Miniprotein binders against Uncharacterized protein C1840.07c. Designs and how they scored, part 10

Target 1, 306 residues: Uncharacterized protein C1840.07c, of Schizosaccharomyces pombe (o74480)
Amino acid sequence: YFNVNQLFDHEFIKVFPNFKGNVEAKIKYPTVVYAIGDIHGDFPNALDVLSAAGVVSPVFPHEWTAGNATLVQTGDVVDRGPDTRKLFRWFNDLHKQAEKHGGRVVRLLGNHEFMNAKGDWRYVHPGDKASYPEPSEENRIIDWGHSGEIGNLLLSEYNVTYKDNTTGSHFMHAGLSPEWAYREETVNELGKELLSHFMSREKIPEYLEDFWAIEGPMWYRGLAQLSEEEACEVALNVTKTLNVNRLVMGHTPQFHGIVSRCEGRILLIDTGLCSAYAGERAVLRISQNDTDSIVEAVYRGKIVKL

## First folded at step 2 (miniprotein)

Design s2a (from C7 with T5L E7W T9F E45Y T52L E54V T56I T88E T90E)
Fold by ESMFold2-Fast, scan of step 2:
Structure s2a (fold): chain B 306 residues (1-306), chain A 94 residues (1-94)
Amino acid sequence: as target 1 above (306 residues)
Amino acid sequence: SKTVLIWVFIESDDPEKLREALKRIVEEAKRLAKELGIEVTVTVYTEGDTILIVIIIEADSEEKLDKALKRFLREIRKLAEQLGAEVEIEVERE
């Protein structure tokens, strides 16, 4: 008995003319994971690529069409563009729809969600503010607080990291240093605690300062910005510590499309799809079975193997 | 689940043509399994200058099954022409 990948091995090709027995390859990808990076308030561009990937219907009201698949959104839904409230509601509805089919929509916290909870609104689009009834600023403060629609959603439904065990893929907004990978089990708890303090407009406790720092889980750019050699050293350490095959992250824009580093151990999926950034619109797709994994970037009209 | 079996008999004095045929059939199977969300089983039996490839397609709908069958048959016929191998195809629905 041979699996599908073994059929294309040099060993299989070498012995094929002399093979006398049965060879069986079962080809099925029961697990499909999609991921979309930083959206930054741009519903039309998110819809464009998610519908191209077959995740959602191109027909209003743009419902879930990906069956039992998982979609991961790696944070930074807010800022730059006007469609923040619409996007949070849409992803929440998509998750409810996906669950009915055995699928799910995983939604993760980006640094811009934390910034908005904190009251750092320098990147908020005027259209986002205008989406609230007058007094719009006060109503936005309430919505991003503990009892608001968005604030409550972020605290109850969103995490900092997600691990898909079937594909061996770790998802988050920015990235983990080796130090933070060693403490990965604390990341979601610390992140939610920080988010709550930001919503309360309280001074950060000292033990949360390193979490929010430039080398912390919400800001780390090392996997995207270090040289290939150095990034690979980090990625090999982190993937081993987390027991995964690959690390998937947004946060550091790749305007020409999804980037793979370190032989697929690093997948950079923030393509700057928001019109403010004018990057490529892309969705990551991971298709998994017992014997192999196919990792692809899906663009409108084009699919690229990574 | 809907099922169809495709039996492919390929005869060639050139083992490279048999390897190329199998490779292309498995590549098409991978594309269809991925694009249509179907299950494809490829079983190969080699005897002398002849290879028997049995393709079992399982789908959740008749539409997906018909689509997969048409694409496989098109690829196999293209294979026969391009490789110049003798090919017999039989289809069985269950």
Scores: ipSAE 0.073, ipTM 0.644, lowest interface PAE 4.6, mean pLDDT 87

Design s2b (from C7 with T5M E7Y T9Y T43A T52I E54T T56V T88W T90E)
Fold by ESMFold2-Fast, scan of step 2:
Structure s2b (fold): chain B 306 residues (1-306), chain A 94 residues (1-94)
Amino acid sequence: as target 1 above (306 residues)
Amino acid sequence: SKTVMIYVYIESDDPEKLREALKRIVEEAKRLAKELGIEVTVAVETEGDTIIITIVIEADSEEKLDKALKRFLREIRKLAEQLGAEVWIEVERE
């Protein structure tokens, strides 16, 4: 049962004391999951589409407005754009707000988070570096290390994968091959180990080499780039192994909006929303009840059923 | 008594526009109920990102019911043209 007061401020109710009609409300889809892909340091564009989707207020201080819903950010917050520190702090604060309403903000690791931890800064925006006091590079190294604000946050609160059991949806940055899907239970542990080694600037153990390789969990593009037939074979294998209905991923940009492949088993949500990519601003929304689900791409001024 | 149901569907990607549209439509329904001297029951349901407002109009005669229905449809359609949300209307008679 839905509380109508959530739609109205108390001033509205106060104005109609003699209304004889009863206002009754109910929710047809009690579970809602939102997902946003690669942000790449672009706070204004992330804010624009999350407010369009009803996840956050468009008015400062841009607070959580999605009640008990789940928001999943599938990694690659850093690089290309300048707003990295602001974005990590904002998502952390949104998670704290969401918890008070029975919701959550799930934040996942992308390959660019690992690259920055490792000291591979080829894609770092000058504005990101300038956000640190001088000496800026040394202070950024500290922030992305074990004791830093970002480094500690990534190690303590971020995972590689997230599975939403209610919708049967698996979320991650890049994708899982059938081989990695078979050992999915190890992915978060191995990812945290790799991240820690990268932060220490140490040579990684041999057993972590396959994890970071091109066919590994942080880089795999097969679900996005293989032919429809081949991608569907992979998706059918992976969804069966993980016991889910769909796989949701960023990493491989789709500049014209969210793409659905293999009859909805693959959802590609990296729409290049960062101004550097000139893509579309989109949020995925999955609405679920006991028997069915509605899957949609939310744009400002337009909603597209997938 | 005689009854008719008006279903008003509101869709928007902006929660503030959605909330404003819902508020204005409910306010208009109450205003018309008072002006026309009829009983009105309002129920609100959500279906995905769509809000469904069910307005049940009850009158003691067919003539009063028809007059009320025509007035409600005219005024709600007029209001819908002023709203930032997408609005459409369906009617069900018993």
Scores: ipSAE 0.000, ipTM 0.205, lowest interface PAE 11.3, mean pLDDT 84

Design s2c (from C7 with T5I T9W T43V T52F E54I T56A T88Y T90D)
Fold by ESMFold2-Fast, scan of step 2:
Structure s2c (fold): chain B 306 residues (1-306), chain A 94 residues (1-94)
Amino acid sequence: as target 1 above (306 residues)
Amino acid sequence: SKTVIIEVWIESDDPEKLREALKRIVEEAKRLAKELGIEVTVVVETEGDTIFIIIAIEADSEEKLDKALKRFLREIRKLAEQLGAEVYIDVERE
């Protein structure tokens, strides 16, 4: 392992005090993971920041430009905005493109995906409904069911959680309590079982009630809302249990940009990028090599180290 | 102005060898800038166990560029022998 930044520390500068040339250290990071939080049906805003981050082309048809990188979308693609169908198709196409370059697009389930599967449509934009041929409501029910385009994608390709071993980063929509972190290996199975029951419009078994509850994996806000001291206690427990360096989540809006808590163990990436929320357009970027990681928030026109 | 760019790739599993190589290249750059009154820029980039060093030399005469280039090449040859690291050199003149 080799850290070139140590060559430009105080001792290095002392040795070369009268150097008249410019010396710049540039460290390459072969592994890059991008993450984008809650989109809520806003294709233009998602496109704007993903293209600013170099993940996709700003030129139609907005293809993958991030090479072998990983992009993680942490759920809540649906509701509030009209572009739900377009976004699910776009991310599916981006994943296929990324694979050709050794990259991937990881797509995760948010609580609004479960709500729509269940038939709780109180937040559905009229433009989303209008995207379906008449009878539009019946066709939307089919699309979010077991054999529909969206329903099939959610059941076959979407998970609740994703762990990137190279960076030591855990991604999900909401968050895990210490109790659920201990059971993390069951979370994807339970989530898919719940999703299937919701699509069938059946009463859920009692053992799935805790999964869907306010302290459950799809709703937990403790890492975002507890005091710094309490959130850090939870994060230290959860990162140890999951054997990761950091927890990345959306779900709880941070309207002024990406928030880092507990010395980078908690990264809150739901920045309210949908126009309905009037937040910030941001993408998280984690760059990793054998010795170091850099964690940054990428905004349009600026990059901020976290 | 006249420019020559020297690109050096050094691969080693020993970080002390990479540090020593960079130190000696920067020291030669300082010496040449002082003695010849030339402008020398050193850019360093790393990836895994490989370090890339780009040395850009700008001078007001062809003779100064030739002298600087020969001295850098001598130092790099000495480094390759002494460190036992894999070293690749590319030179471009403008």
Scores: ipSAE 0.000, ipTM 0.251, lowest interface PAE 11.9, mean pLDDT 84

Design s2d (from C7 with T5Y E7F T9L T52V E54L T56V T88E T90Y E92L)
Fold by ESMFold2-Fast, scan of step 2:
Structure s2d (fold): chain B 306 residues (1-306), chain A 94 residues (1-94)
Amino acid sequence: as target 1 above (306 residues)
Amino acid sequence: SKTVYIFVLIESDDPEKLREALKRIVEEAKRLAKELGIEVTVTVETEGDTIVILIVIEADSEEKLDKALKRFLREIRKLAEQLGAEVEIYVLRE
């Protein structure tokens, strides 16, 4: 809702009685934060729920409609579905559009982005490969390398983690153990180093092995899979270490919708929206009133408080 | 258009936050006027817990106008985030 009456009530017309211009932008802080989890190459399903949430237009060419809001995509855009190239281009364009309105689109690295950079293509959809001109496989190798469109985009624009200071929310693909939360300041640098080594098809230095391991930042499932009691112990430790109110992650599918754990300290937003998984299509929305954060799951036709 | 009007509405129960916000906006206006050779006017009105700031930017080129607008919006975003104040901005062009 755009409250133009507030502008007029503050006497703008009295100061500039002959003003004949238009309002070009309205910006509000604290901003609304939207987040979408694992997309896995499914453009129609991503579009469906992002348009339902009011983030993008349902009308072609599906432009940014969220003003100065922040949208966070928590990784795993690639694999299982065919629309990988289209999705990376679309999110890049949405970010450029959002910046013109004081907003942003934050794009994070998932383990499947690292796998594709490394050349582990066991989950690549045939339609993804077919999106490249012949020789398709060679052109895909180039595109996911240092000088390729996707490779360059991931190295220059993507991070492993994002912290929204306005809401006190930490975003990542998988999750951080207490050990990695203590080292959170190194996570983006180590992730970029690992990604570069994978693109070069080089053996990784020993110091990066723990980063890529099962308990590392790209794979950790503890916050999603441990018992409520154990997950809450981890979440209390990690939120205190990071000085945030909540941890938002994808990676571990929740097929029946967005899940909140530990009194809202853990938000699991990978709902398996890709047709291959047939999960619920959901977008997380975090907004502020004067006293509290309002945390909601947005589905087409309904909004659920978390 | 060579002129941009920026209305900034800042609401806070803490008057020190309002003072800090105004100080930072005025300082950015002074920097932009000096560095870009443009005219920046800042007018302030207070109403209860709300401060209304009108920033008028006049430049001889669209390039300078665009640079000034982007720098102001960045500074206001930064202060809103750091102070935790409610901020609304309206950008108007003739």
Scores: ipSAE 0.153, ipTM 0.746, lowest interface PAE 3.4, mean pLDDT 87

Design s2e (from C7 with T5F E7Y T9I T41R T50E T52Y E54V T56L T90E)
Fold by ESMFold2-Fast, scan of step 2:
Structure s2e (fold): chain B 306 residues (1-306), chain A 94 residues (1-94)
Amino acid sequence: as target 1 above (306 residues)
Amino acid sequence: SKTVFIYVIIESDDPEKLREALKRIVEEAKRLAKELGIEVRVTVETEGDEIYIVILIEADSEEKLDKALKRFLREIRKLAEQLGAEVTIEVERE
């Protein structure tokens, strides 16, 4: 396809004998995982930082530009801001685009997705409701149900947790206690069953009550809020149980940027990027080669090693 | 003199990626030869979706040779990352 003599001054290109010696390695394109926390209906702010990180194009229609990378969104797309429907559609389209390049967009359920499914709309932005045709509230109820666009999407495409084996990273919305880490294999199944019951407006079976409780996977704040010493005890237990190097979570806002705790075992990525919270706009980037991980916070105009 | 050979195979089904990889490796070789006052020779062959590159570095000291080798390996790894291509590297010192 190309003529090497036309590319370069061939004075530096000489013919040599066939190669031999010790082989260092066959190096594949390094695994890159991006993660973005709680968006809360703020498309402009999510777009701003995802484009700054090179995940999406800054030019409409804001298509996937991250090649074979994985992007993880750790839940709480809904509430506070108006762009809920636009964001769910955009992430779904980004996933389809990413697959064409060997990448993916992993999307997790946050507590606010469950709240909206069950009809607890205390935090819904007026602009979210106005995005539906009249009668707007009735049409929103349908959309968040089993037969709706969002309801069907959450049941078919979303999970509670995601484990990336290549980087040894476990992604969750809020946190996993030692008890729930031990039961991690049940978490996605129980979460989807709970979501379905909420959409049906049915009373929760007793066996799902602990899942939705304050110490459950959708609400647990221990890894983010316990003292450094206590959080590290929990993180060491949980990372050992899950066989991972790090735990990545949103849910507990860190307004000054992404926070690393316990020597990188805890990464708190909910930076309150929604304009209602006025926190820093940040994306986590994990790069993995054969032996080394580089963990960074990407902000507009700067990258910070964690 | 002190010499090292770096053998590189770059694999990609995208001809523009292979072209860019070749261009950047040769430009880095030219840059290092000028900056460090060392001799660098690059031999290239293409076959299907593969580029075979031999880089010979000749220097008057082990220190210069090690510095050049590290910089070339860094650039090759960076290229693999940016291109999404598979790279095989073999190093032989004399």
Scores: ipSAE 0.000, ipTM 0.276, lowest interface PAE 10.9, mean pLDDT 84

Design s2f (from C7 with T5V E7W T9Y E45L T52L E54A T56V T88D T90W)
Fold by ESMFold2-Fast, scan of step 2:
Structure s2f (fold): chain B 306 residues (1-306), chain A 94 residues (1-94)
Amino acid sequence: as target 1 above (306 residues)
Amino acid sequence: SKTVVIWVYIESDDPEKLREALKRIVEEAKRLAKELGIEVTVTVLTEGDTILIAIVIEADSEEKLDKALKRFLREIRKLAEQLGAEVDIWVERE
């Protein structure tokens, strides 16, 4: 093999160290969707596995290297770890970079984003609070409000769910019950309305109570915690209602790596990657062509078919 | 199946020239694929002032692959001469 373009060999490899690996994967499967679950303020661990997957450069400033691929982050960037502000800025910058390459970074709301908007800060790391200038608490309240950097970002760029039509994959933070799958068209609108009310520090309207309830889209654990038979019954119903091949979710930690249930219809991607949870660092990779798909868990130094 | 990749690197400080070059090269690849009755996958990566296109050609024999490769290279090189961007083309075999 003779590379005739020296700028490609030197500048591309230096700027995009994982470029060759990403292109090789893409040649056989032209559509690639990556997903990362709950990060909980742990930038080093998120960077470690995203760079191992070839999504970002391991070289500072850790820019996008996944070309026209899609990355989905399924919520819960905040709490437990200190790097919340750095992570939200980084993902926002990665999205802008990805768009230049025909790719995208989809970012979803987790229950911990709603909790922080509401002022429920029982899980906030001291380092997160210390990232704000004094008065730190007041500045954090402003940042998570309608006029703040994070608050405005969550309201303008973040949704509750995302459907990737090319792979037939539906992404969510926690899970959707059959009832909420039937109402999926309302989920993003209701979620943003709830988020806005929480930022205003007002009591939520009665019609939003079911959305925030334990069986609602931000908390539902049925797909992750029901028996295999019961979870598969729910998954078959929900995938049929949403017209997708698989459901991808975080929220319910799987400390030994990504878990597949119901013949790949349920993918549990919250692996407790934050150092506070001592779980595995994993990225989901879905590779698609016209006739076939490969679903894999990517760990540093190991790739596992699901 | 036998596979070969044609790499097309495009560079320009003018975004309109980059978009035009990408459009014309992708359209030409699709036209040739249809004319020759062969399977072609086109993958595009963009970064700032540069675009890299991978044109993946599949054929059921080495002879058909070589014939298709020669035709694609001739036509894409000819098109590249008409573009207002810097274009470099090379081939990678499995």
Scores: ipSAE 0.000, ipTM 0.165, lowest interface PAE 12.4, mean pLDDT 84

Design s3a (from C7 with T5V E7I T9E T41Y T43F T52W E54L T56V T88E T90L)
Fold by ESMFold2-Fast, scan of step 2:
Formats: C-alpha cells, sequence, structure tokens
Structure s3a (fold): chain B 306 residues (1-306), chain A 94 residues (1-94)
C-alpha cells in the first residue's frame, strides 16, 4: 500500500504546513468485463446494444469508449445477416483502440466461423456474398482461407475459450463438458488446428473428431439445455476444474434476454439479437468490487442484476 | 508503477465554490481513471477559506502519467477561471 507521507519533501511542508491528509475519495478504474453473444451479421443491432452499454460511441466511426475494460465476443459473428466483413473489421479495430487504453477485445470462434471456413455456406446471407467483388464466391473462398483477411484474422487473433482471472469468468461459444473442461489447456490449440484443416478442405485427423462432435466445445448444449439439477452438477464440476466462479456462453438462444442458471454459475448470453431472430439486445457486464463481482444484463434503457 | 502528486490550494470566501471545486476534481479523477486505466487517490484538508487537495496518480507507464497530469492541470485551471477562485498548483513526480 502507498504511504502519502513518504512523498512529502521540504518544499511541500513549507507551502502546506497544516496539511494532515484526510482521505476524501479513493478512485480506481473498476475492473469491468463486458460480453456480447451471437451477432450473426447484424451490425446495427450489435452497435445499438454496445453503445447502450457504453462500450462504443453511438457517433460514427463508433470508436471504443470503455477505457481499460475487456469486451468478450463469444463467436458466431457470421451467417444469417449481411454485415460479416464490416463486423470482423470493426471488432479488430476496436481491439487496437482498446489496447491503447489498457483494455482488450477478446474474440472467440463459434461453430459458424468453422462452418464458413469448411465451405458450409447454407446460412450465408446474400448481402454477405454481395460484399465481395466479382467473382464473389471465389473471392469469399480466398477471404476465408489461410491468406485471406478473415481467415488470417481467425487463425492469428481468435481463440476457442478465454479465462478472465480478475472476475473468475470463463468464456466459450457453446459450452464445455466435464471431459473438455479437464482438457481445457488443449482446447485453443486443437481449435486452431481444426480451423486450419477446414480452410485447407482436408479430412480432419481422427483425434480432432471429438472436438467437432456434438459433445465438443463448438456444439455442447448441456449447460444451456439440461434440467436445472443436471446443469448445476455439470457447472459445479466444470467451474471447479477451471477454477472460476462462472461460465459464460452463447450458441443456445435466449430470446427474452440474458439467462442465469445454477446461482449464477451459468450465464447464457446469446439473446438472438440479430433481426433474423428478433430477440432482445443485451450485453453482459461483470464488474469486480474489492470483495465481490456484480453481474448485470445491460439493455437499452435498463440494467438488470443477475 | 510510476507516481505523480498534484497539490492544489484553493482560496475562496464562498464555501460553495470550494465544495464545487472538490466535486469537479473528483469527477475528473473518475473519468481519467476509467479512460486511462490508472489509479487516482484524492486527499483533502480544509482550514478557514482554504482547501488543499492532494491528487495521487499511479500508472504503469510514463505516457499515461503525462497524459493524466496534462488533463488535470488543464481542468484545474479552467475550474479556477469559472469559479473565480484563487488557485495555486504544485506538482511532484516519481
Amino acid sequence: as target 1 above (306 residues)
Amino acid sequence: SKTVVIIVEIESDDPEKLREALKRIVEEAKRLAKELGIEVYVFVETEGDTIWILIVIEADSEEKLDKALKRFLREIRKLAEQLGAEVEILVERE
């Protein structure tokens, strides 16, 4: 701890001989982590709620306004909506801005990023395809490949999971089973390896099959869909293994807003904010007090404690 | 970390002006702490028509300290002009 009296020299004592130093205020930047779930190509709706939460400016060019806070985007930026390229560029720019202020924008891979890298384009919006110059399909294949803007960005900047040690929060796209929580140290490496194989249009090695499977990190819905009792058993196991207080995930839509399960150990933040889903627009906010975390859902015009 | 100390002496025969000055300095400290990711501590002593405000700034870099210091000094001078109060400022570094 800092001792104010040790800063006073002869000149200060001469100028302010009666100063006794009663503390009026201790002001520190609160440790704040924001999280936004599945965006699915909807820039206006992502902008609406991120500006409502004070993360970005509502005024063009919509720059970072969250100081040294962390923003986590839990994947599925692509598909359903048209603004894919704009959103990837915007989040990359926000990260560069945040770093200048001691903040960070963490960007995670969702199953739809893997699907697009693999060439499974059944959910791609016509406006996304039209954003590429002709020949649009060939240029999109290049952009989602190893040497493309998006492909290179996903391989170099994106992870599968993120742990925030200050708040004790673990972020993922879909969910982690107890088996995958135990293997968490391998998850980011295996995910990047899988992504690279998908971009190469190669058959994946057998050891990556479980990673991409329905119980794997990109698809697991157990924490969101199991009964409260069963989900709590999983969450208690997983939070203990990861040494965190809570698990934050998208992927399984909650159209009426952010949902908390198992006494706050499970936070479901995919609110279907894309206009295609017409869900509520919400951002998760976790702020660390000296002793406790405050967990809130931020909507335009209201904040709800979780 | 690096440290800067700003000492502000404000004199006014209107106690509401002293209260307003302290309030504005505290609000600026909150904004700078958030925007720059720094810690700011504010200590106060009052005697008669004079208030002494000690502002301690702690940051990870000299660039952040310099930016915070310049913004505080600009706002304190602006505040002195707007309130019509007599203000003296002392700055210590490190």
Scores: ipSAE 0.012, ipTM 0.339, lowest interface PAE 8.3, mean pLDDT 85

Design s3b (from C7 with T5A E7L T9Y T43L T50F T52E E54F T56I T88Q T90I)
Fold by ESMFold2-Fast, scan of step 2:
Order: structure tokens, then C-alpha cells, then sequence
Structure s3b (fold): chain B 306 residues (1-306), chain A 94 residues (1-94)
């Protein structure tokens, strides 16, 4: 005799505890979640890695090919690169396509979306401005306002965070401190309020100041930058508060590929894929069934288990 | 969906060989389920000197089913040769 139960993980044994001498495994990964970090106006590089991961077709018009999967884009579509309008339209179309197959494309607000809404355009690529008819600057102001294509899209379709319950994964642009994790239920509402005030070019109400501050949800770098020991303390607190297995974030560039910290509780997916940053092109893939999770970084021609 | 069933019988007086065979078949099942987006059910019975592994593969296309079947059969043949164990395989389609 040998112990066949040792050949299966702890989760598998929980599902099949009543099989004497017999074990049954229904091995499929019905839930797949992809995530892509900061794109910064670089359509060719986003397309390259999303097609390598099987999320979109490499053939024009680059339609959704990921069936019932979820794709999460963690913000910062705008700035540095020229393809901002094309990218927002493409992701919106991909979401409509995904819904037909039982999938979805979740799109999150990054700090650069807020910066553009409030008129801080110091990082806007000339090609982005040139994508608007003359007077290009005035037309861009309209587009990023309440009634504009981009402004309306951000207010109606975009959130600050997203929780995927099936994988136990919480997605955010920058990071959540323990304080903001405790207040996570308010984050999407406060973010949309701030975005609306920025679009109106209004002074920020006092109660929104902490949200936009350096330790707030749009800027927090603690999970990415603190020492491994300190980051893991924060991650254990935050994952417990949010009732998730992992935290997925962009914002803090990792130029050599996706980084896992704290035994997979922290996944840093901003790889600087924009040509302006010259980082690696990567997509996170989480494959889940009732007993098992596989977490991987997908590059063109290479898949790395995290 | 499309379905194929594979029954694998492995006999050995060395329980380590039976353990290794099951491990590698389960690993191939997990790999194929992930790579091809298919459903694989594995049933196992063992009693000292043998192991019976019943594998049911369900796929949304004939192409995926064919690929999965060929890869399982390749892995099982490799196992039979490497372990020097007696292996019998029955395949039933539908």
C-alpha cells in the first residue's frame, strides 16, 4: 500500500473525504482571471502580450478570445504613450464581447486617470492630443468631462478596486493600507466622488483629501516598497480584512517582470510594458477550480509559475 | 460536450512505482485541464500490487478531445517503459 491521499493537495482531500481506497478528482480550471497593469498609451505592447496570453486575437480587429474568463486592467491606460483613446475604446468593446461568452473585462481607475480628469496634463503624449480634431486641447477637455466619451465611461464603468470572489483576489491600482482596507466598502464611492469633483475643476472637499493623499488608495506604495518582512505584515492584515487570498496591483514598476511577495499574497503587475519605460510585457493569469489555484506570469514565449 | 474514457491498469510489486505512476498521470491531467480548458475526472483504486486509474475527459470540441487523448496516451506509454511495470490501457470514446 501507499497513501494515495499524499498525491493530492490539502484542498483536494477536503472535497473527496468519503472515498475509501478510491479518490475522485474533477480536474478542470473553469475560472480563469487575467490581469494587466499600467499600459500608458501603448496599444502595440498591450496587444502583443494579451494575444500571447490568448485573451485577444492577434488578427485585426483583435477581438476577445478568452471565452468566459475575466480580464482585469488595473488602471493607468493614459499618459506617456499616444494610444489612449484607442485603448479605452478597445477595452470597452472587449467587455461587450466578453459578456456574450459569460466573461468580463474589469477596468480600474489609476492615478493618471484622475490626473487627466483634473487637468494635470504634464505627462500627456503629443499623439494623444493630436488624436482630437482642432481645437484639440478644448476637445480633449470635453472628452475627459462628465458628458465626454472617456469621462462618461470612467464614471459609469470604472471602479477603484475589484474583488474576484471565486479566486479570492483583490485588484487595485496602487495598494491599500490597513486603514483603507478596513474602509474598503467606501473606496469605490469616494473615488467616483473625487473623479466627479476633478472633472468639474472644483476644490476637493475635506473628506476626500485623505483618499487622494500619498497614503491613499491611488498612491499607496507600501505593499510594493516596504521590506519583505514589513510588506508581509501589511499584506497579512489587508488580506484578512478583505477576506481574500491575494492582492494584485500596478503603479510601482517592476521592469523585469511580475513580482510575487509574501508567499503570493502580493502580486506586482506593473511591468513598465509601455515603450517609454522599456519593461517586460506580462499578463498575470490565475487559474482556479474548487481544490487548486495556479498563479502564473505570461510572457510571449514563456510562462512562469509565481 | 465530447467525452472519452481511459482505463489504466498498472501492476507492480513495488509500491513506489505505483505511487509515481499515479502522481504523473494526475500531473498530466492537471496540465491538460489548464492548457486545453477541458474537464478531467480521475478515479483511482489500489490494493497493494495494482492500481486502476479511470480517466474521463470532457471537452467542448473534438480537436481538444483528440489532443488530450494523444497526450495522455503518450504519458502512459512513457510511464510503462520507464517504470518497467505491466500496464494495460482501455479507451472508450463517446
Amino acid sequence: as target 1 above (306 residues)
Amino acid sequence: SKTVAILVYIESDDPEKLREALKRIVEEAKRLAKELGIEVTVLVETEGDFIEIFIIIEADSEEKLDKALKRFLREIRKLAEQLGAEVQIIVERE
Scores: ipSAE 0.000, ipTM 0.339, lowest interface PAE 10.7, mean pLDDT 86

Design s3c (from C7 with E7V T9D E11F T41W T43I T52Y E54Y T56A T90V E92Y)
Fold by ESMFold2-Fast, scan of step 2:
Structure s3c (fold): chain B 306 residues (1-306), chain A 94 residues (1-94)
Amino acid sequence: as target 1 above (306 residues)
Amino acid sequence: SKTVTIVVDIFSDDPEKLREALKRIVEEAKRLAKELGIEVWVIVETEGDTIYIYIAIEADSEEKLDKALKRFLREIRKLAEQLGAEVTIVVYRE
């Protein structure tokens, strides 16, 4: 740093004796967390918005460009669109790339991952099935099982929820009721147990029934669908229980872009980006320093402060 | 991008004044990084009763860089006066 032209401001210059020792610290901020909601098998649309946000290169092979940032994908990679296998492989590769730069790619389970593990294929795109060699349905069952590429990846790498301590943000697929927020310590364990039982095509143990129920972590829509007053009561309870500033979730589509509720305590990031839904393509960006955070929706060609 | 390095020599016979000055300079660096969308690096060297702080600032424009530099210099001077520490500031530009 001492090999360039020196500028002296004589108002600030005084002569001092020279004494030296060494402590080196490199300070990076803001800490950046990106989040992308429900993709539903649409690689081109996921790529479009992630490249617009600077998370990945627009140039093949679409490598990680977000340095030490965190990307959170909040589940529902599968169904509706054809690119499911490509997307799971791409996110796995992005995570490996991110780690080399001090970043990470967090991947969460959505209700559609559980449905596919269970064999409920009502929403599977024909192109997803055609991505498997014949017999395609049998090979897809194997891939979504314990020993399959996708099944093993979901069991070993994926969680139900993720807490980012630096930003005070809790990420989930659908939502957490006050009851399930209180039980948050069990959510990832119960989710992995349920996923394993679904892959085995076994009857669910009674203690897992409430987890998969409509008010459970994989389906709860209260934070997205209740009146502003009621949703805010739930959000205040849940954020206090989880010791976070905000809750980030997909699952309930917001076709006109990312929605903020309850003074930023609720962030709804499922914008229906899949071509089947024709919603806005958006990525959430949370930028944190030691005093405050900036929360923004990133679209191609514009950034909106939330 | 453009880079500027600010070198701050702080002298005090009171180690707590040096610690407080370092803490506040680091906090100001964080605030400016956020407000101006710039990258900031802090390198600290200490020997006896003197601390040497090297602050490197990177920005996408010369205008942002100049704004950041002027604000850092102003706040460092205010901190020195408030803490009763003697300060020498030198600026190197790319």
Scores: ipSAE 0.000, ipTM 0.180, lowest interface PAE 15.3, mean pLDDT 82

